# Ledger of designs, part 11: VHH binders against F-box associated domain-containing protein sdz-33 (sdz-33)

Target 1, 300 residues: F-box associated domain-containing protein sdz-33 (sdz-33), of Caenorhabditis elegans (q9u232)
Amino acid sequence: MATVPFPILCLPDFVLQKSLKLMGVVEHLCLSILSKNIKQLIATLKGYPKCFSFKFVPFTSLTVVGERFKHFSFRFDIDESSQNANLRSYTDEGTYITLTVPGFTVKHWIEHVAYVLCRNNSIKLVLWEPNIDEVYEIVKDMRTVEVVIVSSEIQSCHLLKLFPSLRYLGVYKAPISAQILTYNLLHLEVKTKVTLNDILISNCSNFSISGNDVSDKELNFFMRSWIKGSNPRLTKFYIRNSLRVRDPYLETVLFQNIDYIETHKKIYWRTFEISRPDGTKADVMWDPLYNSYFNMTVQH
Key: E = the ipSAE of ESMFold2; O = the ipSAE of ESMFold2 at other seeds; V2 = 0.75 times the mean of E and O plus 0.25 times the DockQ between their complexes.

## First folded at step 4 (VHH)

Design g11 (framework vhh_7ubx_2; at its last look DockQ between E and O 0.10; V2 from the best seeds 0.00; counts 0 for: pae O 12.9 > 2, unsure alone 62.4 < 65, grease 25.5 > 24.2, placed apart)
Fold by ESMFold2, look of step 5:
Structure g11 (fold): chain B 300 residues (1-300), chain A 121 residues (1-121)
Amino acid sequence: as target 1 above (300 residues)
Amino acid sequence: QVQLVESGGGLVQPGGSLRLSCAASGFTFSWYDMTWVRQAPGKGPEWIATISSGGRTMRDDSTKGRFTISRDNAKNTLYLQMTSLKPEDTALYYCATEYDLSYGEDTYDYRGPGTQVTVSS
C-alpha cells in the first residue's frame, strides 16, 4: 500500500512542498492518508491546480476531475457488515492501487477527497436503486447540482426537497412525473417513456430525449405549438430516435403548416429556421436519411 | 446546452479514406471521455472507439488498424480517421459523451446528429 518512499516524509517543509507540487492526484491521495500534517499540507498547497468537482455513484465509484482535465475513477471496495470502504484505482500501467484507512466509510472518503483534492463541494449523483435517504446522509454537506436516476423510482417531491440546488436531472428507466416535467430545471434528460403531452407541459431550458421514437407528426405538432408560444423557457430541444429509412416524400409531414427557411441542405443533414410571431427564432436540425435525431435551438 | 455536431462524411469507394470531425459545445469537453459509434440501417448501435480525457484510447477489434480516434481539447473537437474502408462500414457515424458507470449503464448519454458514411462501388 505505501508505495511512496518513506524518506520524503522526513524532509523539511520547504523541500516537501516543492516535491508535492511535482506529484499527481493519485500520489497526493496516497500521501494524504499517512498523517494529518501531510493531509493539511496537500490541501493548502499553493500554486497547485486542484480538482474541480466529482461524480459519485453511491456505493460504487467516485470520479474526480484533476489537473489538465484528467478524470480519475476510483471504485469502492465495501465491507457490507461494517460499511468500511477502500478506494481502488486502475493505474496507467494497468494495475490497481488500493487505498485503505481503518474505519473509513464511503462518507469519510467523500469528505476526505473533497477536502484534499477539490476546490468546491459540487457533486453529481448517478442513482441506481439506492436508498435515497441513505445517499442524502452521505452527501448532505455537498452541493448537489446534478442527479441522474437510472433505475430507481424516487418520489419527485422528496427528491426536489432534498436537493434544492438541483439544475440538471436525468430520468432513465423510472416513470417521470408531471412535477419533474414542470420544474424549472436548467437541463432535463429523459430516456424513459414520454408522451407528446409530457413534452408540451415541460418547463426546463434544455430538454434531451432518447429511447423514445417521436414521430414526424408529433414533432410537427410540437413545433406548431412552440410557434404559438408553448414551452417559453425552452432553449435547446434534442431527440435521439431509433434509426429508420425514410420514404422521401414524408419530409412534408414534419413542416406541414409551418413557415420556415432552409439554411443548409446535405444528404445526411438539413438545417431550418422557424419563428414565433414576436420575432423569436429557432434553428432546427434534422436528418432526412435516417431520422436518428431532431435538434432545435432557440435564438435568445 | 450540450451540442455535438459531426462532419466529414460522404460517399467513398472501397479502399478509400475519410476523416470525421465532431465539434463540441455547451460542456467542458476536456473533462469527458468521448466516443464514436456507428449504426447501419435496421441494425443496433455499434461501438467503435473511446478516447479518455487524458488521451488514452480503446477500440473495437473489428476495426483494429483501420480507424484511429483522436481529440484536440483546445479546439473542443473529436476526430475519427478511417482508412481501407469497406462496404460494411456504411453507416451513420456519431460522437457521444460517456459516463463511467459500474452498473452497465448505456455510455452514450449525449450524442450528435451524426454524419453519413457510404462505401459503394
Scores: ipSAE 0.000, ipTM 0.222, lowest interface PAE 12.2, mean pLDDT 75
Fold by ESMFold2 at other seeds, look of step 5:
Structure g11 (fold): chain B 300 residues (1-300), chain A 121 residues (1-121)
Amino acid sequence: as target 1 above (300 residues)
Amino acid sequence: QVQLVESGGGLVQPGGSLRLSCAASGFTFSWYDMTWVRQAPGKGPEWIATISSGGRTMRDDSTKGRFTISRDNAKNTLYLQMTSLKPEDTALYYCATEYDLSYGEDTYDYRGPGTQVTVSS
C-alpha cells in the first residue's frame, strides 16, 4: 500500500526532533506506526538513548529495556486464524494502549521494535517447551544473543546451529549436554542436575548453577583442579545450593589441600583467595549463615 | 543490607490453602525478577514460579495451576498463593531474585531463609 504524505510531516525537523527527545519509549513506539517519515526520524535520532536490549517471550510478550533499569513490556494480542498481532501495554490509570498495524505478525513487530527502539538487532528469548523451528522462523533475521529455555528436552546441536551468535544460555529443566557445556558461551546458567564432571568440562566464562546441590568435597575437587589449570576460560562460577545445617568445620573440608588467604569478612559473606602456580588468583565467596552460595571470581 | 524474609508458612491439612509472603529490603525490588523455590528434606531444590519486574509470570507445570505468584512493588513484597495443598507440598519455601537477563550486565542473586510449609492430617 502506497504512503500518502501528511501535512504534519511538513513541520521543521528541528521542532520534531526537539519534541521527540522529550518523549519516552512508549511514545516513540506509538508515533513510529503512524508514518514512515516519523519512524525513520525516531530510528535515526541522535543524542537520544536507545534501549540496550529487548526480550521476547514467543506469542506472549515483548519487553524493551531502556536506560538504566527501566523496562517497558508489551503483550501480544494474536488472532490465531490470521496470525496478525497487536501490541498492548498498560497506562498509568490501569487501562492499556493497543498498537495496531494492518497485517503485522509477531515477526513484523520484532523487526519494527528493533529498528525503532534498539541500538542493534540483538534479541533475548525466553522459551517454554518451544517449537524451536517455529521460534527460529520468527527471529531468524535478528541476532539472538541470549536464550533461557524451560523444556524437558533440548536438541543441543540444533539449537546452537540455529543461533550462532548465542552468548548467554539458561537451561531450566532439560538435562545439560556436553555440547552445551563445551560451547564457548559468555554465560551458562543451569537449574538442572549437574555433576562434578560437567563442571570440569565446561568452557563458558560465567557458570551459574541454581536449583542444584554440589557438595563441599566436590567444590574442593573443583578448586584443586582449577589450581592445576582446569576451566581456563572461567571468570565467574556461582552456585546456589539448598539450605544446610551449618558445620563449623566446613571450611576445613572445602579448602582441604588448598593454600588460601582469608581476604575479607562481610556480614553475609566470607571471602578467600586461592591462586594458580602461574600467579592467577581467584576470589572465593562463601555464605557462612546458610551455606547456600558459593562464588568464585577469577581476578584480572 | 539486602534482605528477603519469608512468612506465612505453617501446618495445614490436605486440601487447605496458604498465602506466603516475601518482604524485600535493601535493594530496588521493582527492578528484579522474583522467584519462589521449595525444598523438601533430603531432596534438591525445586523451582515453582517466577514473576518478572513487569509482572509477567512463569510457573512449573508440576503444581498444575494450584499455585499463583504475584507481587506488590509498592510494598516490596512477593506472594505465593497456594491452594489444594497435598502432603507432597511439604517443604521449605523461599523467595529469590532471578538473574538479570540484560546482555552484558553482571547481577547477583539474593535468597531468603525460607518459611516451612507442612501438609499433614
Scores: ipSAE 0.000, ipTM 0.186, lowest interface PAE 12.9, mean pLDDT 75
Fold by ESMFold2-Fast, scan of step 4:
Structure g11 (fold): chain B 300 residues (1-300), chain A 121 residues (1-121)
Amino acid sequence: as target 1 above (300 residues)
Amino acid sequence: QVQLVESGGGLVQPGGSLRLSCAASGFTFSWYDMTWVRQAPGKGPEWIATISSGGRTMRDDSTKGRFTISRDNAKNTLYLQMTSLKPEDTALYYCATEYDLSYGEDTYDYRGPGTQVTVSS
């Protein structure tokens, strides 16, 4: 019958602001659904993450995760017929609290959480299934800055049309396309197979590759190409290879036909400087005993 | 209080099969998504499969068709059925809850100590 009013809703604004600063994230979310004024006040508080991660698994569960939210995991219980969603928050007791707002869909909850916790409206997506158009309808009014693809069924060539604000892209399972490689990303992280040609056509600023075995011969070709002007936007190139012992009795081909200056020589890492004819320099750090990593940073 | 304990690992010949179990306690198992992850010597953690609280599964393509994840909520137990095992499957296998691939690391709320699977020759 009667809803018991929260006493905090009756406080003057200056007292209300002080009271809200003493409360936790779950309490902020509970109060923010009761009052537009409280929602706006909570959104101005410091200490919330800049961005939060959203894992989208259609029709079963969705998880919202941010740095502070790791203590307050959020999941969605979705009504299959109406698509209305309840937000579930877990407690230390091994139970959960369910937040219900009549008519709220996953889209309403994501927008509400993003507004309350992150005023720049930025979001990180983790795509598990080839439902990218459905995900887009949920997040299209938000600024998607980071996407991680963990399904081989997702067509990456359509991703850039839907999310033009992308700064970071992780491709863990999907095939990588030339459209993704040539796009002006700040960060591209790839855990699927890439070729030397893929590396050479890449137009991202920071390129991280793992789960590949790139040879010294291929890295040598890449460095010589970079010296000749390839990858003009590149600021950092990182490769994490499978751990294999280098042959200590063979000369490495890594710096063959490259003019370099060795700046540091240690047992587990060596650093070299290479230069373009225009004076642009890069620092290369690599493991002389194992082919475990290769790290190249362009000086500015 | 939350505890995850894996079992069922061991030495097996190529082409063999193993069934791994993860016994959960200290939380309401049926409410959580559960994941199997493996880590081989010299490699980072590799996600294998996740099963939702509702029973929906997501699997890595490299093991899809050879490995099957399942759960028994009445027994608070997670399973991984492994068939046609290869030397490349040699790794420490562990179960985790709230595993998050979006950080590119082995990020989870809770993880077990793991069970070793060794595929000989």
Scores: ipSAE 0.013, ipTM 0.405, lowest interface PAE 7.2, mean pLDDT 74
ESMFold2 (binder alone), look of step 5: mean pLDDT 77; pTM 0.758

Design g12 (framework vhh_7ubx_2)
Fold by ESMFold2-Fast, scan of step 4:
Structure g12 (fold): chain B 300 residues (1-300), chain A 122 residues (1-122)
Amino acid sequence: as target 1 above (300 residues)
Amino acid sequence: QVQLVESGGGLVQPGGSLRLSCAASGFTFDDYAMTWVRQAPGKGPEWIATIYWGGSTMRDDSTKGRFTISRDNAKNTLYLQMTSLKPEDTALYYCAKDEVYTLGYDSPFDYRGPGTQVTVSS
């Protein structure tokens, strides 16, 4: 437990503000718990990066992420008997201070950090355990916009009911369901196996698939289906193939019964344009040398 | 193509030592914080240590006296030196590119390796 000396709270406003500007994030968080006035003053200070996301790994850590990979890292020390939590706030030099407030839980700290550093309630969750209901109780007053599932035991359909503001979903270790595929996500990233039918029923705007071996015949069928109006919300479709599992995609198979125009040809990629009858166009690109990826981007 | 490959695990007696390595490729290694995390059978993941690009570290208090995280930016390699190993240190040990965010799409745990098994028994 560490707090700033009480005499600092008695300084004239100008001196106090000048002193706050010389302090780092750990000192600001420490001071913010001592006084409502100091908390408000710190929240108005210039120099904090624009925050894109609060990342929460229940119940272990919290990261505040801003522009150009600037970040602030925190960890929770939870008392198992009371569920009260202390927060460790780390400096850029790797030193830290432990912040203690009687009665503060993980939820109180998340809300406090969000207010002081970014003044937003948007959060990204990284779920390692099937503790969705416990996590929900902590973050239910936050706006959960992104979730990454890295546990095979998590049921993703339950997640959609608890987090209706969800825009990004990553499914790294878990079965994918039709309910997830048909949900109107901005971005769906899947690292588990998917079928052609899974791709065709997907309703997300950006669909990224890794570790899957989708054949050139299957991609041809998908592209022909897209030309006929399938996947109307799709803006980007990306596949990263498993390391050299197959021969390079064949142009003659990929574009069978498709009218296309080659727009770029280089040693390590080729780019083709395909079109719908209504004039909507998409760019198709892949690595022909190593067959490491396939990209399809719909032109806006 | 971010790739992380852990090595150096194995069977060791209580009180023994191991040095784990994590070979990184597909990104500018010295621009990112790197983390060691472990997962014991039937337990959730446990944070061990993070090392920042400049060499500053944050470490779990329960292990910081026995475990040391370090990096060699010239070799794109992360290390964990473990001493005075105990049966409760038995776990799969992962390295991760941590605290990194690309336009909201990437998770720090997206870029973790397959792990190296450490078993401490007599």
Scores: ipSAE 0.000, ipTM 0.280, lowest interface PAE 11.1, mean pLDDT 74

Design g13 (framework vhh_8h63_2)
Fold by ESMFold2-Fast, scan of step 4:
Structure g13 (fold): chain B 300 residues (1-300), chain A 124 residues (1-124)
Amino acid sequence: as target 1 above (300 residues)
Amino acid sequence: ELQLVESGGGLVQAGGSLTVSCAASGFTFSSYAMGWSRQAPGKERELVAGISSGGSTYYADTVKGRFTISRDNAKNTLYLQMNSLKPEDTAMYYCAAGPSELEDWLYSGEFDYWGQGTQVTVSG
């Protein structure tokens, strides 16, 4: 004889959907493990953040990321002998609720949380000192992967072979290899040192770097190279500078031997236009007050 | 296994000083951004101090000039030196580890707390 399920499961579908919309993340996860029908209904109600982040930090944690620092954090209590895992859901008060399903591994929980809570099918991986093969075994049958790499010893060739659908890559602590730079990424974000040569060989569409060892003369060389046809896939190039660390960008150095037009001059930004011989135009912009960024955007 | 163990909390009079520490194991400590957050009963958790793998520091306005964060990579230990303590500093203090530079960690809100915390109570 089956035990009578939680009373909410006895409601008509239209009343049940209305009730589910008033509940929070923990309640949705608890109810989703009680019934396949409820799991499917909760999945159709997806009002949660689009970001799904899987962090590997010798052990595994899961974050469902919202906007403006709001996130739902989960950790796993793993039985090392069986690899069965219990899920801990953390509150803002630092307390947690433990969810247990017999036979569930970390992989089962990640897929369950992603199915119930995430609106898109993209997964963001944050890898710190990764066993990349172990991470791959967890996510290989799941959704499209967006990877953030923060380890200095990851093998670029191996990574690209395991995640051929990779469109977005962040490299925060790892040295960047020519193989990663030349790969056809939609977006490459680098928080490690880059050289002018690294910029020139890059084949990504959107290239963002943090910290600035790139001089005005090097940026001038890059822009002149772009005018001659370098970086044909480039749609955006962005540099974020540490506050007050950099000398001001100099217009006379940046545009040496470049024909340009100033299109906007405001207190917090200046915008200039440069052109290729074929008529393709790009907007060059920086903050003249703090010199906190340099931006180059190719016009359609 | 990754483990963060906080210690050094206790009772202290207003205007006094206290040092809390966090012992880290199970990961390459020197490669991580580390931080301290606190939570008082009925209040939201607040990040009070952070330190990057390179030694750059961050302080919340509420503690700036009074608290000093430091790290000892040889001992895998994080410290928070708290001076001129106020009753408003009464909270459970948690050690945090971040896989990215401090700026990303602070602005994304994606930091990991694995310690049980250490209670600091300031009377006055």
Scores: ipSAE 0.006, ipTM 0.296, lowest interface PAE 9.7, mean pLDDT 74

Design g14 (framework vhh_enristomig)
Fold by ESMFold2-Fast, scan of step 4:
Structure g14 (fold): chain B 300 residues (1-300), chain A 123 residues (1-123)
Amino acid sequence: as target 1 above (300 residues)
Amino acid sequence: EVQLLESGGGEVQPGGSLRLSCAASGFTFSSYAISWYRQAPGKQREWVSTIYSGGSTNYAESVKGRFTISRDNAKNTLYLQMSSLRAEDTAVYYCATLSEYLEDLFGRSFDYWGQGTLVTVKP
């Protein structure tokens, strides 16, 4: 805090606002601890990026994300005996500054950082370990948990029971259960292996798959099944194929035994339209050079 | 504005060495996994190597033991040290961001690609 003007807490509001605009994130976080009035003033400053995501990785890190990758990265140093936590604020150069407040736990820091830097009331949790009960105790009274990313095995029933407002779920290192697949999620993202049958039984609105090498034959079967009424809640289906394996999808294979039309041409993408017998339409596009993605969007 | 700019390509004789660089801007470089890819004339783009935010690395079998990926977070720069170069290493080399956690709420990876740097191994 050596860069903070002394005695800043005694300055009139118009002088305080000018002084605060000259300070960085570390100084703003420190000053907001010292004064409720300054905390409120800092929250009104337009110097910080608009926060659209508040990401919390339990006990290890916190990321506040704004527009165009303008974000702040923090890590926690926890004293196991007292459960008191110090916050490390990272610069773009990979250096950090340590913030210490007597009696502050991880929960206190999350609340403080979210208030100062983020106007978003939703939390994105990343669970590296099956410590869901401990995480729940930290977040239950702070913010609405709408987004969870799972990187370890967790019981599906327990996860859904603790986070009833869950709309977005990412599964990165855990086997995917039929209970999760059939749950009424707004968005399901999977980076573990999925089968065609897993795709067909899914009841989410937006289904994103990464790191799977899905064939044009499998996508043809999925599209034909969708035309026959599978995945009735589906609004968007997205696959990002493994970046190691690149065999171009063939239009003749993708649309075999499907009535389709080409609707839009751009130099780097083409859009095709398929239809259900009831008149529901979907737009299909993929990367024609590298098959790095496949996208299907249902029209409303 | 997220940008990646590759440099260090050129002509080299078989058995020679080159060091490629990728200068990154517009994002918190240290928080992202970053990869090298290459595309040989008339062939598909292929993955070469990845370095993760924590420092762990992976390599394609074709380059393992000959290429070394590294990063300098203070300079926001990714490197590829290439040794024992062969004619089949001739390609345009690209760097690309690979996010570990920074996907949007719709599951889309914010992968960014550079414009590439040409490496030619000539007898």
Scores: ipSAE 0.006, ipTM 0.200, lowest interface PAE 10.6, mean pLDDT 74

Design g15 (framework vhh_etentamig_d1)
Fold by ESMFold2-Fast, scan of step 4:
Structure g15 (fold): chain B 300 residues (1-300), chain A 124 residues (1-124)
Amino acid sequence: as target 1 above (300 residues)
Amino acid sequence: EVQLLESGGGLVQPGGSLRLSCAASGFTFSSYWMSWVRQAPGKGPEWVSGISGSGGSTYYADSVKGRFTISRDNSKNTLYLQMNSLRAEDTAVYYCAKGLSEWLEQYFSGMDVRGQGTLVTVSS
């Protein structure tokens, strides 16, 4: 004789949601693989939008960043003959756990992580040293809100054709084409030599360069050009990784033939204001503590 | 908690070599760009070199190109700076730093973090 008990594991969705909210990203990914119902429930959890980063060649890694879940980095272990991929999650101690699903490729993992962890199936995509064609085949059917590319080499025509909604671009070792410079980027970061002409033709909103690629005479010419209406989309221009102390006679070269006012002065930094004839103003400053040799911010 | 611990500094004669190490913990080391920054006596900080998370991209200040080599061992969570043909002007406290770019940190939770530094003195 046996009495059939009531099902003990018939938990309401709100109880499951509470339990899931106490779990981490790795646990959410593991559980979502095992159950379609859990996958759908995890996807409905409230939270802040999360950012995706995807690195391709010589290895593929996936990074998820968000305020609701801690920062996590995942790496792919790819079988080149079958293109099947395992996902590795690394701990701060350098150990890892492996997530495996028979038949899953990198594309399947990216789609799964996007569905489980990203609100409304929208992603922000960050690519380092990507094989552009392979990445495009993976993400072409996904709703990508923002594309960030960081690359030492750029095939400009091909890149912009595949990613016309590119918003952020970082470039290191490749010569920078006029096509990239004139493109409507929100942020362009350059880790190689730039010329005054490169700066003047740039159409990005935020332009960052690294090193001491530009002289104070060239910066003076740029500022005079900006006053005359050049770089109309520019909101910020900075030079970083040039952490030298500025000369007390800085104004003699930098502000030659420019009407400026000094708005702030302290022992280690000074802030100046320049204006266009139409009343548009910009702040010019530099501070080695902020890793900045030159910083120009257009006032709103 | 992010921790960076530099080592390998010391006194060396002009033309000599030193290898600096930075032991990193508290974050996924292989996912982050790493840099070396130095501060000479009486001068502001100077960025020296940077390396991508994979090690595939390296970048150097003009003052050290051809003499210094940045590298990393992601299996040991360690950043290195091989310094050759040292000059008196290379005398500084050398700091290991997380990140190369302020805007990239928006995609990788955390701030630009420096360790306590290691002193390099180039003098006869």
Scores: ipSAE 0.006, ipTM 0.208, lowest interface PAE 9.5, mean pLDDT 70

Design g16 (framework vhh_8fcz_2)
Fold by ESMFold2-Fast, scan of step 4:
Structure g16 (fold): chain B 300 residues (1-300), chain A 124 residues (1-124)
Amino acid sequence: as target 1 above (300 residues)
Amino acid sequence: QVQLVESGGGLVQPGGSLRLSCAASGFTFSSYAMNWVRQPPGKGLEWVSGISGSGGYTTYADSVEGRFTIIRDNDKKMVYLQMTSLKTEDTAVYYCARGPTFEELYRLGHFDYEGQGTQVTVSS
């Protein structure tokens, strides 16, 4: 149970507001659960962290992501019989406090934290073997779900139907379907094996692949296909290899039958430029020492 | 799972020194380059320094070259940033980040993995 000194709750509004500005996020959350007036006062404070997203891992944790990548991490302690939840708030020292409100469920905490720390109601879901319908019931009163990360198999049509504002999808353990690949996502991030055909049929703007071993011959075919007009929506294509390849990507194989220019040469990376017949250019970069990544960014 | 935890920040006077630490877990530490990036008040992210997985190669932003040293201990799964001759312009939240240099990570629009950050304030 959150405990606060009685004297602070008895201060006049102008003194209370000034005192609140000297407190941290944990203290603000503690005070916000005590009364509607205090909750509203905290929400109006200038300088309270602005947030652009929440990361929710059902039914385990919540992270509030503010401007400048600053974040606040919370964990849920759920009573399975009542579905009542306590919220643990972690400090920079690695200690935590437990916030308890009779009758609060995970949904109540998400709504409360969103109101106190950020009023945008945009959330990021991280789904580990979830019941998607159950998760939807928790978040349906939020304005938008724009980002979803899944670590297990999903029903592509069902996911897209429940979250029509989806812009970013991460697929971390499940195989990726053609339905997801061909959908008009702004960002698609995968940590599963993909084929050359999967890359060629993708219709996302930003495609990030990790935990993969796409060959330099396959990347050459992809780049030649892009030059001929494939993947017209693509703005960025990134691969991070799952293991350091014994033999690094060879420049002669990557650019076979491609006209290219080297623009940067550093020990950590090399940068090249390729062009379509219509004048559209792309920057190609990779790490020659570790073969740890391959990156392609389309200009304009 | 992947976790990066920074420590060692604080208040220091110009000309002083601080050592930042980053504890890594949940991945094969020696297989990844590690980076320090910072965000000064009111500004965007700035890449500071990088070190290869083996520790054999290091690189630095022009603004910190000769003043900062990046070190790693693969047995302890730690990366450090030794800061000397600190200037008021070094005031920022410092983040530990996994992957290629920040320049490449910034072009991707996201970090591979980053920690929560540690505040460094240089003022008299």
Scores: ipSAE 0.000, ipTM 0.185, lowest interface PAE 13.6, mean pLDDT 74

